# VH-VL binders against Peptide methionine sulfoxide reductase B3, chloroplastic (MSRB3): the designs that were tried, part 22

Target 1, 158 residues: Peptide methionine sulfoxide reductase B3, chloroplastic (MSRB3), of Oryza sativa subsp. japonica (Rice) (q6auk5)
Amino acid sequence: RGTAGRRRLQVVVAMSSSAPPPPPGSVQKSEEEWEAILSPEQFRILRLKGTEYPGTGEYDKLFAEGVYECAGCGTPLYKSSTKFNSGCGWPAFYEGFPGAIARTPDPDGRRIEITCAACGGHLGHVFKGEGFNTPTDERHCVNSISLKFIPASEDSKL
Short names: E, the ipSAE of ESMFold2; O, the ipSAE of OpenDDE; V2, 0.75 times the mean of E and O plus 0.25 times the DockQ between their complexes.

## First folded at step 11 (VH-VL; framework fv_bexmarilimab)

Design i4 (from g4 with heavy chain V34M; at its last look DockQ between E and O 0.68; V2 from the best seeds 0.00; counts 0 for: pae E 2.9 > 2)
Fold by ESMFold2, look of step 11:
Order: C-alpha cells, then sequence, then structure tokens
Structure i4 (fold): chain C 158 residues (1-158), chain A 121 residues (1-121), chain B 108 residues (1-108)
C-alpha cells in the first residue's frame, strides 16, 4: 500500500564516496614501479617531493563540485567544499578526509609536509594559524599535479 | 619585477661592526611565505649562507657565525638589515641578499648585485 | 652539517660538448631541497635548477638536473659560449644551509 518498498534517489554527497579511505601504507610500489606509471612531472612531485610553480596548476582556480583524489593511487583526499581561495598560487584546502592525509615536519621545523597516507605521495605542505576565515585555520597547500579531480555527476547534485 | 640591492660601507677596519641594508621591491616581506637571506662569498671562494629572516619574523643564523650576526626587517620600508660584529680580514667578501619563498622549497630565486666589503688592518 | 662536494673542481670543454657536473652530499638530502646556481665573474649567482631537476623560468632546455639521496648531477647537453661559468649546488634541507665549493666550467 502506501510508500512501503519504494526507494527514492537521495541527494548523494557529491564530493566523496562513503567508503573509508585505504589504510595508511596500503599502496606500496617501488620507485621504479612508480616511475613507470607516473608522468615525469607527477613522479617529480609525488615521489621526489617537488613543488609545481605557483599559478600553473590545473586546479589552482577550480572550485567545481567534486572530490580530489591522489593522482598516484586514487585515494580520495579532499572534498571540493573544503577548497578555498588562498591567493598563494596553489590549490588550498582546510581539511582532508579522515585518515587520508599524513603529516611529517621538515627537519628545520619551518614546514610540515603532507602526504597521501595510502601511498606516501607528496602533496605539499600544511600551514596553521594564518587567519583565513575557514573552520580549521589550516591551509593544505597542495600541488595540482598530485591531485586528480573527479567532478560531481548531475545525479549526485540531487 | 623583483629586485634587491645591497648597501653599506665597502671598507671596514678590524673589530668594527658591519651594517648592511638590503633594499628590495616587487614583493612585500609581510606576504606569507616570503623570506630574505644573506650570503657571502670571499674572493675566489665558495658561497656561504649567513642568515635568513621570514615574513613572520622568524630568524635563522649560520651556527658558526651566530654570535656575531643580527638580522632584522622593516617591512614598511622594504628593507632587511644585517649586522656583523667584530669584523676580521677573513670576513672580506662580497655580500649578497637574496629572496626566497618557503612555499617553493627555499631556493634563492632573486639576488642583489652584491657589495664587496674589505676588512683591512 | 651537510657538506656538498662538487666534482670536478674544474672542467675544461669546448662549445658544443656535453658537460656533466657532480654534487655529492655527505648525508642524504631530500631532492626538493637540492638546487643549482650559475655564477659568472662579477655577477650574482643565478638560479638554474630547483628541486634537483626543475628548470627555473628562462633557463634554456639544454640544462637538466637529476639525482636523489646523496648523488646529484647537472648536465648541459650542448655547451654554448655563455655557459662557461662556475656552478654551485646548494642544499636547504638542514642548517647550516650549505653550498658546494663549485665547479668551474672553462673553455679548453
Amino acid sequence: as target 1 above (158 residues)
Amino acid sequence: QVTLKESGPTLVKPTQTLTLTCSFSGFSLSTSGMAIGWIRQPPGKALEWLAHIYWDDDKRYNPALKSRLTISKDTSKNQVVLTMTNMDPVDTATYYCAHSWEYMDYYFDYWGQGTLVTVSS
Amino acid sequence: EIVLTQSPGTLSLSPGERATLSCTASQSVSSEYLHWYQQKPGKAPKLLIYGASSLQSGVPSRFSGSGSGTDYTLTISSLQPEDFATYYCQQWYSSPYTFGQGTKLEIK
């Protein structure tokens, strides 16, 4: 009778899968294996910890709805809703998916490296206390080359 | 366009204090991530890092020279000042100031022309 | 302190030849902090390569860099007259931030 047994399409969270991210360290490849599958620039940044030149990244000024994944291993890292305009020339996020981002202080104590927790791919650095009007007052300053943007579908916006 | 220029005395006597000013344009040292370093080069020898000052006023010094060096900035005047005490003839060198941006791995992307400082007894 | 040892100290070559310059660190450094500079007499150093392998804007593509850990290389594929200069590697991994002693490229 009534509405029993029916399923409605519900608004799907456009920016992420509901599945948990892969465990830390769960994606392991030798550097030779990484070099074989990554573009030269991806390898330079994800594995050799390089930094793309400011203002050159594909996602620097992108604010479309969707999810940013690790370009190396495909792990979901950031929702588009956490992206903000820092004005610094790189994509900026104030928060990653739980457990997706690992942090390692640089030896001189100035910067804190952020990496994909699953594969160890270099993302960039996180800065705290800069005064941006965001919930965390953190800026994950991330190379576009380290990311692959997955746009929200029309169905996921309903 | 980013430019830097060193100014100060070119001749100093032993034991005197050297004060050098780096005047720059094309960026502000109040901008997050910006930094200025000082590097010297004795005639015919390698470059030696001396000190660095960051936008947030953090200061770093070469440990071998730390007791003799003071770095400071005046952001409103686009100047950084290096003071080095108790100068000795071995400190004769060309002194450079250089720009770095810590968001780009600390390399020195723009340098001043350098100023030769001679320490003569 | 991380000591950067450059080899050879002097490299004598003719225009058109390939130059290979070595920089060896006394301890492993993360390659993102290993940089190369060119210096001509009477001039300030000029950044060529940052992060071991990335060309700075305006640097000709005949320059390239490679390496990781303790061993780094600067290569100039076909020397031009303006490339005869002194080259320095530099590390920003750990204080004191040090330069190598230089490799002087000179005309044979």
Scores: ipSAE 0.453, ipTM 0.781, lowest interface PAE 2.9, mean pLDDT 88
Fold by OpenDDE, look of step 11:
Structure i4 (fold): chain C 158 residues (1-158), chain A 121 residues (1-121), chain B 108 residues (1-108)
Amino acid sequence: as target 1 above (158 residues)
Amino acid sequence: QVTLKESGPTLVKPTQTLTLTCSFSGFSLSTSGMAIGWIRQPPGKALEWLAHIYWDDDKRYNPALKSRLTISKDTSKNQVVLTMTNMDPVDTATYYCAHSWEYMDYYFDYWGQGTLVTVSS
Amino acid sequence: EIVLTQSPGTLSLSPGERATLSCTASQSVSSEYLHWYQQKPGKAPKLLIYGASSLQSGVPSRFSGSGSGTDYTLTISSLQPEDFATYYCQQWYSSPYTFGQGTKLEIK
């Protein structure tokens, strides 16, 4: 009676060691340097705090699986799983990656500006308590131009 | 289409209270992010922000006029009311209500046509 | 309060010319809070530029905004007859949300 040794296939769950997000302020460039590497529209939004017209952003209606990175520095900012349809006209997320999003309250206390914690690039604003059926009831309203979408199929190759 | 219209008295006596109503359509103040502001403009002069009311009933006033101003909303009627007490001839102006939203940036994107209010004895 | 000073007070130009309007803030204002409006006689103001450089929908591309800190500019690359109006800058950075005194753009 041959004892068939059940080779336990150790499914090495390759914990894709997602590199920890770069520390806040880890990407330092002058405005001239940014202007040299960003498109005019990217520079306008990320560095001059411009805003896309609502409904025009590339990622406003995109709900594919993936990760959204800072278009400026490439830092991962949002998971597609946190994206939701808020109807506001911009990509909306209910949370960012831990430590990836810096928050600066507006002087009037109504809004909070959100920026890439790594490079300081302007993303948009976060709003709270609006009654969305999300885990946080926060709405990160983000300019599409501030983001670069990386499909999940491409992340698995990293 | 967003529309706003100011209504109220066009003539007010000194020391009286002005009550203006902004009637609007194309949006609701029950909708998150919606807001209405009042701005006035004396004849031939610059614009002056007076007050603002948000969908969540948060109210903001010009500090210089705060003691004289009250803003309120009736969401069911799509109306915002501004009251200003102790009117003076210096308060003679065209009064505008304007729409704003806070989804991204604050600005006045839609305006009423304005109503001229004259303060005179 | 933040005082916005516009210059010049009056600008006289001809159709086809370039117009440059300045708005100077008494203190630094983040660009996202600075806006430009156009007002014609007897009409309500119309939003032209929001956030210093974002063109409002339906506004012709000959209009542009730039600036940062305390200094902002509205530019009209080639004036059209319908562009002769008064222009106001406005800040929503801090209360009260003040307007500039305006620049009147008139036909030469």
Scores: ipSAE 0.535, ipTM 0.820, lowest interface PAE 1.1, mean pLDDT 92
ESMFold2 (binder alone), look of step 11: mean pLDDT 91; pTM 0.929

Design i5 (from g4 with heavy chain S100T; at its last look DockQ between E and O 0.51; V2 from the best seeds 0.00; counts 0 for: pae E 2.6 > 2)
Fold by OpenDDE, look of step 11:
Structure i5 (fold): chain C 158 residues (1-158), chain A 121 residues (1-121), chain B 108 residues (1-108)
Amino acid sequence: as target 1 above (158 residues)
Amino acid sequence: QVTLKESGPTLVKPTQTLTLTCSFSGFSLSTSGVAIGWIRQPPGKALEWLAHIYWDDDKRYNPALKSRLTISKDTSKNQVVLTMTNMDPVDTATYYCAHTWEYMDYYFDYWGQGTLVTVSS
Amino acid sequence: EIVLTQSPGTLSLSPGERATLSCTASQSVSSEYLHWYQQKPGKAPKLLIYGASSLQSGVPSRFSGSGSGTDYTLTISSLQPEDFATYYCQQWYSSPYTFGQGTKLEIK
């Protein structure tokens, strides 16, 4: 009676060691340097705190699986799973990656500016307590131009 | 289509209270992010912000005029009311109501045509 | 309060010329809170530029905004007859939300 040794296929769950997000302020460039590497529209929004017109953003109605990175420095900012339809005309997320989003209170006390913690690039604003059925009831309203979407199929290759 | 229209008296006596109503359509003040503001402009002069009210009933006033101003909303009627007490000839101006959206930037994107209010004895 | 000073007070130009309008703030204002309006006689102001450099929908591309800190500029690359109006800058950085005194753009 041959004892068939059940080779336990150790499914090495390759914990894709998602590299920790770069520390805040880890990407330092002059405005001239940014202008040299960003498109004019990217520079306008990320560095001059411009805003894209509502409903025109590439990612406003995109709900594919993936990760949204800072279009400036490439830092991961949001998971697609945190994206929701707020109806505001811009991509909306209820939370960012831990430490990826810096917050600066609006002097008026109504809004909070959100920026990439790594490079300081302008993303948009976060609003709280609006009554959305999300885990945080926060709405990160983000310019599409500030983001680069990376599909999940591509992340698995890293 | 977004529209705003100011209504109220066009002539007010000194020391009296001005009451203006902004009636609007094409949006709701129950919608998150919406606010309505009042701005005035004396003849041939610059614009002056007076007050605005948000969808959540938060109110902001020009500090210099705060003691004289009251802003309120009736969402069911799509109306915002501004009252200004103790009117003086210096308060003679065209009064505008305007829509603002807070989701990204605060600006007045839609305006009423304005109503000229003259303060005279 | 933040005082916005516009210059020049009056600008006389011909159609086809470039117009440059300045707005100087008494203190630093974040770009996202600086806006430009156009006003024609007997009409309400119209939003042109929001956030210092964002063109409002429906506004011709000949209009552009730039600047940061205390200094902001509205540029009209080639003036059209309909562009002759008064232009106001406005800040929403701190209360009261003030306007500049305006620049009147008139036909030469």
Scores: ipSAE 0.477, ipTM 0.804, lowest interface PAE 1.3, mean pLDDT 92
Fold by ESMFold2, look of step 11:
Structure i5 (fold): chain C 158 residues (1-158), chain A 121 residues (1-121), chain B 108 residues (1-108)
Amino acid sequence: as target 1 above (158 residues)
Amino acid sequence: QVTLKESGPTLVKPTQTLTLTCSFSGFSLSTSGVAIGWIRQPPGKALEWLAHIYWDDDKRYNPALKSRLTISKDTSKNQVVLTMTNMDPVDTATYYCAHTWEYMDYYFDYWGQGTLVTVSS
Amino acid sequence: EIVLTQSPGTLSLSPGERATLSCTASQSVSSEYLHWYQQKPGKAPKLLIYGASSLQSGVPSRFSGSGSGTDYTLTISSLQPEDFATYYCQQWYSSPYTFGQGTKLEIK
């Protein structure tokens, strides 16, 4: 018997943005299972490491309050408060939730890939030292299609 | 509209130094993520990457040719310059400059028309 | 160095036929760094496909790309007169960034 268990991240029922990120590699599915769940463009980007065309993503110009989750596994990745306007045509964040983002340098050492630590889904790349006036001087350049935005409750502001 | 154009000598004698200029418009090399590369193509043969330079002045060279190549930029003039020393007849080729943006996947999306450089003994 | 070997060297076909062009890498490349260019005589190369399978803006849907690892394919489903040209694959996975030797697609 093979226990080829495929799982989706189970978030805490109360406040998922307060839960610690799942351990690296804790969400595993076969590529066939991913392909069955993801849209073709989600699969191309999250699993085949594609890049959406700049300025086309749903969240490129979104600055509402909330949390951005991995579109593949639901892991919380970025708070809206870390999103900034880079002018480059993709959602830009200067910091992810602790432990949620894995980094892998490109073979040529120029770019650094960022992935969801839980499922390995491709997010995009992080760039450093570009001179944006942000706390980290980093830009997580993230494909909108890799993310799902969860809005904050509007009544929590009032 | 993005355009690039190569300029420089079309005939060079063996041992001379070749200097090529890429003049461009429709973008700035001060723009984050932009890079300009040089690629050559001997008549009837494959394309060969030579070098490229990034907006932040990082430079990459083909290891086989690194001792002969120098790439530089003048952002205020919208120019990139390639210098290749000790030219030889095997270096006869069409030389292209091309644009890439590292925030996509590093493909060359805009090319100059190319300039044929003949190295004749 | 990653060597890209294209086959066939020359492909002679008639308009309306299906063309299949192969590109084989000497080492595995990550497919987002595998690109295809079209070049007509006296002109610069033109990007067709990036990341193995994504069509560049303005490229007709009769062009498609596929593959992973070491084996990649460019397909033209129904050849048009303007498609007769030389095609190059290119990798940007690791330096030196190399091109294949080309496949010349010519009218039979």
Scores: ipSAE 0.501, ipTM 0.796, lowest interface PAE 2.6, mean pLDDT 89
ESMFold2 (binder alone), look of step 11: mean pLDDT 92; pTM 0.931

Design i6 (from g4 with light chain S54Y; at its last look DockQ between E and O 0.66; V2 from the best seeds 0.00; counts 0 for: pae E 3.0 > 2)
Fold by ESMFold2, look of step 11:
Structure i6 (fold): chain C 158 residues (1-158), chain A 121 residues (1-121), chain B 108 residues (1-108)
Amino acid sequence: as target 1 above (158 residues)
Amino acid sequence: QVTLKESGPTLVKPTQTLTLTCSFSGFSLSTSGVAIGWIRQPPGKALEWLAHIYWDDDKRYNPALKSRLTISKDTSKNQVVLTMTNMDPVDTATYYCAHSWEYMDYYFDYWGQGTLVTVSS
Amino acid sequence: EIVLTQSPGTLSLSPGERATLSCTASQSVSSEYLHWYQQKPGKAPKLLIYGASYLQSGVPSRFSGSGSGTDYTLTISSLQPEDFATYYCQQWYSSPYTFGQGTKLEIK
């Protein structure tokens, strides 16, 4: 195994395994079970729909190659290639993996909540029509604490 | 630096129409996600939300007052205007305009100093 | 309409004591939409806590919030002289976006 000069070029999960996300609703736990396994902050965000303060999230300025998975259930949610700099202080993605992201309008109809389709974990909100130069003109505005980044690894392709 | 300031008449007679202007700086209403709300507070009493206008010109009104309220914006002047018809002594209050950002959870993070409007016969 | 009822209406305490302020909603509110403000006489309200439990930047750590559903709490762990003020909870869950009637925290 060589150690010199290796760089992380590839998304491990999204490119190497072609693994689809688990079916919607396939990960179910009671709120008490979630509270037992999530950190307090993870629970407040994933289960109680909190929003981390802008600019504070671990992944806000991260643009390394890899895959972002649900911090609650491990479902792959976003490829790093869909991440863009929104300037708003949260990780922003223009598109998730097929079937991985569920959408629910808020009661006043102004915001649209996005959740992990498998476990229902709160991710944040999606905004449309803001004029970003991306393929979808959508911004999945996602809390870092709802995500776990899996870096690409050169060793994974060997 | 974000600032907001309310302006308009401080004394209004019953049945008259009140027009208040919120003048602001340090942000633009053309900025995605920005919104301005109006809140009032009668002397010694609780806060009451009146109306809200978003950067994309979506408008929301307190249903109890909707027939009396109109909110509008002039992005080029950095102003939001609230009009309230048929004023009554119970409408005597300090009127605030405040900034919110829908990308956070709509809390009012910047407030004007407020302007007291007295409705007196 | 969601009515927010704060209790007590007035809370008289001394510096150094712990304050507990309640906000009860007439129907369930998603906690991300429940906010707390502090207001001193002659001043505009100031945001303290958003989303039930997150401290706004610059707010001292003696402030904390908790709750979900219909029951929310603001706690001040060791009162300072500058903390004597009126506190309001507010919801953005559904229109009209309402405030509680306030709890006045005054020096005993």
Scores: ipSAE 0.421, ipTM 0.766, lowest interface PAE 3.0, mean pLDDT 88
Fold by OpenDDE, look of step 11:
Structure i6 (fold): chain C 158 residues (1-158), chain A 121 residues (1-121), chain B 108 residues (1-108)
Amino acid sequence: as target 1 above (158 residues)
Amino acid sequence: QVTLKESGPTLVKPTQTLTLTCSFSGFSLSTSGVAIGWIRQPPGKALEWLAHIYWDDDKRYNPALKSRLTISKDTSKNQVVLTMTNMDPVDTATYYCAHSWEYMDYYFDYWGQGTLVTVSS
Amino acid sequence: EIVLTQSPGTLSLSPGERATLSCTASQSVSSEYLHWYQQKPGKAPKLLIYGASYLQSGVPSRFSGSGSGTDYTLTISSLQPEDFATYYCQQWYSSPYTFGQGTKLEIK
């Protein structure tokens, strides 16, 4: 009676040690330094708080699986699973990674600017209570130029 | 096509209340991010923002004129109404209503043709 | 309130010339809240540039905007006859949402 040794396939759950998001303000560069490394459009949006024209953003209608990083500093900002079609003309997310998004109310309190917590790069604005069928009912309206999409297939190689 | 049109009296006596109506088409004030503002321009002078009403019925007023201004909307009629009390000859101006957008930036992208309101005894 | 000062008050140029219009804010304004309008006599203002540097749809490419902080510029690279008008800058950074006093661009 041959004792078939059950090879316990140790599924090494490669805990992808997702490096903790960099602490807020961890990326400090002068505006001149940013201008040197960013494209003119990136600099205009991320550093001068410009806004891309609605419906023109690369990621407006992209719903592939992956992670959206800050185009400035590379910090992960949003999961594709949080992206939804709001119809606003810009990529919309209902939440960011914990601690990745900084919020600054505008002077009159009507809107809330969102920025990368790591580098301060301008992303767009967050709106609340608009009635979207999302877990948070928040809409992070984000410029595509502020983002870099990393497909899920590529993240598994890191 | 987005259109806005101001209507109301073109002549108002001092101390009277001005009531202007902005009728619009091509959009709805029930749409998230939409707002309508009123701007006036005295003859040969600069533009002055008066008030704003948002799709969610939030209202904003020029602080200098807040006590005199009331803005309201009737979404079902596609109308916004501005009232201004205690009119004075200094309030003689062309009054505009304009569409604004708040999704990313606030600006007045569509304007009515304006209506000249003269305040005179 | 934020005061926007435009200069010059009047600019006299010929068709084909370059026009440079200045808008100076009494305090820093984020570029996303600075806009430019064109107004012709007897007409409503028309949005030209939003967010300091973005052209409104349908606006010719000869128009451009730049600036940050307190200093903003509208440039028309080569003036066309239809460009002679009054130009206003406007801020939506803080209430009241003020306009500049305007720059009148007239034919020399």
Scores: ipSAE 0.300, ipTM 0.752, lowest interface PAE 2.1, mean pLDDT 91
ESMFold2 (binder alone), look of step 11: mean pLDDT 92; pTM 0.934

## First folded at step 12 (VH-VL; framework fv_bexmarilimab)

Design j0 (from i3 with heavy chain V34M; at its last look DockQ between E and O 0.55; V2 from the best seeds 0.00; counts 0 for: pae E 3.5 > 2)
Fold by ESMFold2, look of step 12:
Structure j0 (fold): chain C 158 residues (1-158), chain A 121 residues (1-121), chain B 108 residues (1-108)
Amino acid sequence: as target 1 above (158 residues)
Amino acid sequence: QVTLKESGPTLVKPTQTLTLTCSFSGFSLSTSGMAIGWIRQPPGKALEWLAHIYWDDDKRYNPALKSRLTISKDTSKNQVVLTMTNMDPVDTATYYCAHSWEYMDYYFDYWGQGTLVTVSS
Amino acid sequence: EIVLTQSPGTLSLSPGERATLSCTASQSVSSEYLHWYQQKPGKAPKLLIYGASSLQSGVPSRFSGSGSGTDYTLTISSLQPEDFATYYCQQWYSYPYTFGQGTKLEIK
């Protein structure tokens, strides 16, 4: 299935985004509504905060040019240029689009949850200071199931 | 291929200090996200978490036992050591060490076989 | 401290029957931090379910987990002889980390 997520109708160059992400909190659905449109595994991860088993995700080893969108609401979340190999078994990004990613610290103070700012869909966790040679020294550790990859050359909605 | 094994005395007297060693292989405790915990189980009773130590040397202790517990690691030897002071007959239990990886939500995925420690006069 | 209360304390069933084991938390737990272990007599616990509903590798599909907030359930759809054991829930959401007191599943 090469069907892209929701986007504004514009021509897009591979290294850019022509549509800004929706405002935080702008996509609200009941849990019943989400369950009707998400696969069972998507619902478990995006809405119930599950974690896919490491090394199993479709995008774990994908480094093609394009954009990763929220699998729930279609909000652009990450450019492929921010993806790096962390060796941990999940897609890793050092930075999301401005305003696209929300953060919530866990009560024990060790992990920080990251969610799609628009719909609240669970993405995974962000880790800081691990020493990766990236601009931010952050690792957005993201479930592939939470994402939909849009290749730079995909010819879909204009 | 992760393995863990507990070692130390199996019989101690009341008031003595217990020192247990967890020896492990198949991972390094210097690897980001890795942790080792200690859990005990009195005969016929429930599991009780005692302490754990993370790859970055952060340490956590069960608050009910914190004044009696010390956890440390020697990464070059692949060992974690638990010390518990002022042992009492109620501390008789099987002691387990277990591995966890905080990047997968902290569950204890690999356990040692356990060592029974009896505290009696 | 989050107290996990498991119910029933003992569950007596026959092979082929469905088992339902409850774990109730004294305050809300994010489901990703709620885990289930199986323990057979004389053996170390074995991870069964992580994140409330995800099966650990090698765990048969007759096992399932569900729940959120304060109420969590482990279900075994058709009991096999090897499933008679004690089951523990465990939370890693908030310090200190705690286990439930266990449910012993025994042959009727």
Scores: ipSAE 0.347, ipTM 0.735, lowest interface PAE 3.5, mean pLDDT 87
Fold by OpenDDE, look of step 12:
Structure j0 (fold): chain C 158 residues (1-158), chain A 121 residues (1-121), chain B 108 residues (1-108)
Amino acid sequence: as target 1 above (158 residues)
Amino acid sequence: QVTLKESGPTLVKPTQTLTLTCSFSGFSLSTSGMAIGWIRQPPGKALEWLAHIYWDDDKRYNPALKSRLTISKDTSKNQVVLTMTNMDPVDTATYYCAHSWEYMDYYFDYWGQGTLVTVSS
Amino acid sequence: EIVLTQSPGTLSLSPGERATLSCTASQSVSSEYLHWYQQKPGKAPKLLIYGASSLQSGVPSRFSGSGSGTDYTLTISSLQPEDFATYYCQQWYSYPYTFGQGTKLEIK
């Protein structure tokens, strides 16, 4: 009677150690260098703080599972799970990855600009207390052009 | 479609108070991010921002005119009211109300047709 | 307050020509808060460009905006008869919100 030893396949759930976001300011390029590597539209928004027209962004109505990275430097910025439909016409998130989003209050005392903490690329603005049914009640209003969506199927390869 | 319309007296005497009403449609000031501003333009002159009211009832005034200005909203009526005290002939201008939002950028995307207010004895 | 100075005060050009309008701020303004409006006689201003370079919906592509810091430019690549109007820049960077004194674009 051969005792078939049940090899417990220890599914080593490789906790994909999401590499910590690069430190703030870790990506330094001149504006000329940025202009050379970015599309004109990317440069306009990320570097010249332009804004895409509402409802035209590639990721405005995308709710697939994945990660949104900075289109400039590739730093992970937002999880798809934090994305919600705010109706504003731009991709909206209620929080970014820890340390990935820099906040700069505007002189008017109402608005807060958000940028990629790694490269300083302009993302948009964060608004608070608007009454959204999200964990933070913050709306990170982000230009689609400032983002690159990485589907979850591709993240498993990192 | 967003529409705004200014209403009120077109003639005001010096030292009197001007009351203007902005009636609007196509949006609500109960909606997060919505706002209305008042801008005036003396004949043949530049535009001057007067006051702003936001959906959350935050109010902003031109510092030069703050003591004379009051802005309020009636969300149920889709109206914003601007009062300006101690009117002077120098305050003769076309007064505009305009829509703005704070979803991303702040600008005046829709304007009323304006109402000319003349201050004269 | 931020003072916006537009130049020239009057610009006389012919249809088909290129128009370049300047707006200079007394201090640095973030580009996302610099806007351009068109105003025709007896009409309310109309938003043309927002955030220094973003074209408002329905505005012809011959209009463009550029600039950063203190210096901004509105360009009309090829003037059409309907483009002759007064143009204002406006900042929403700090209170009070301010407008330039305007540039009148007139037909030569």
Scores: ipSAE 0.623, ipTM 0.836, lowest interface PAE 0.9, mean pLDDT 92
ESMFold2 (binder alone), look of step 12: mean pLDDT 91; pTM 0.925

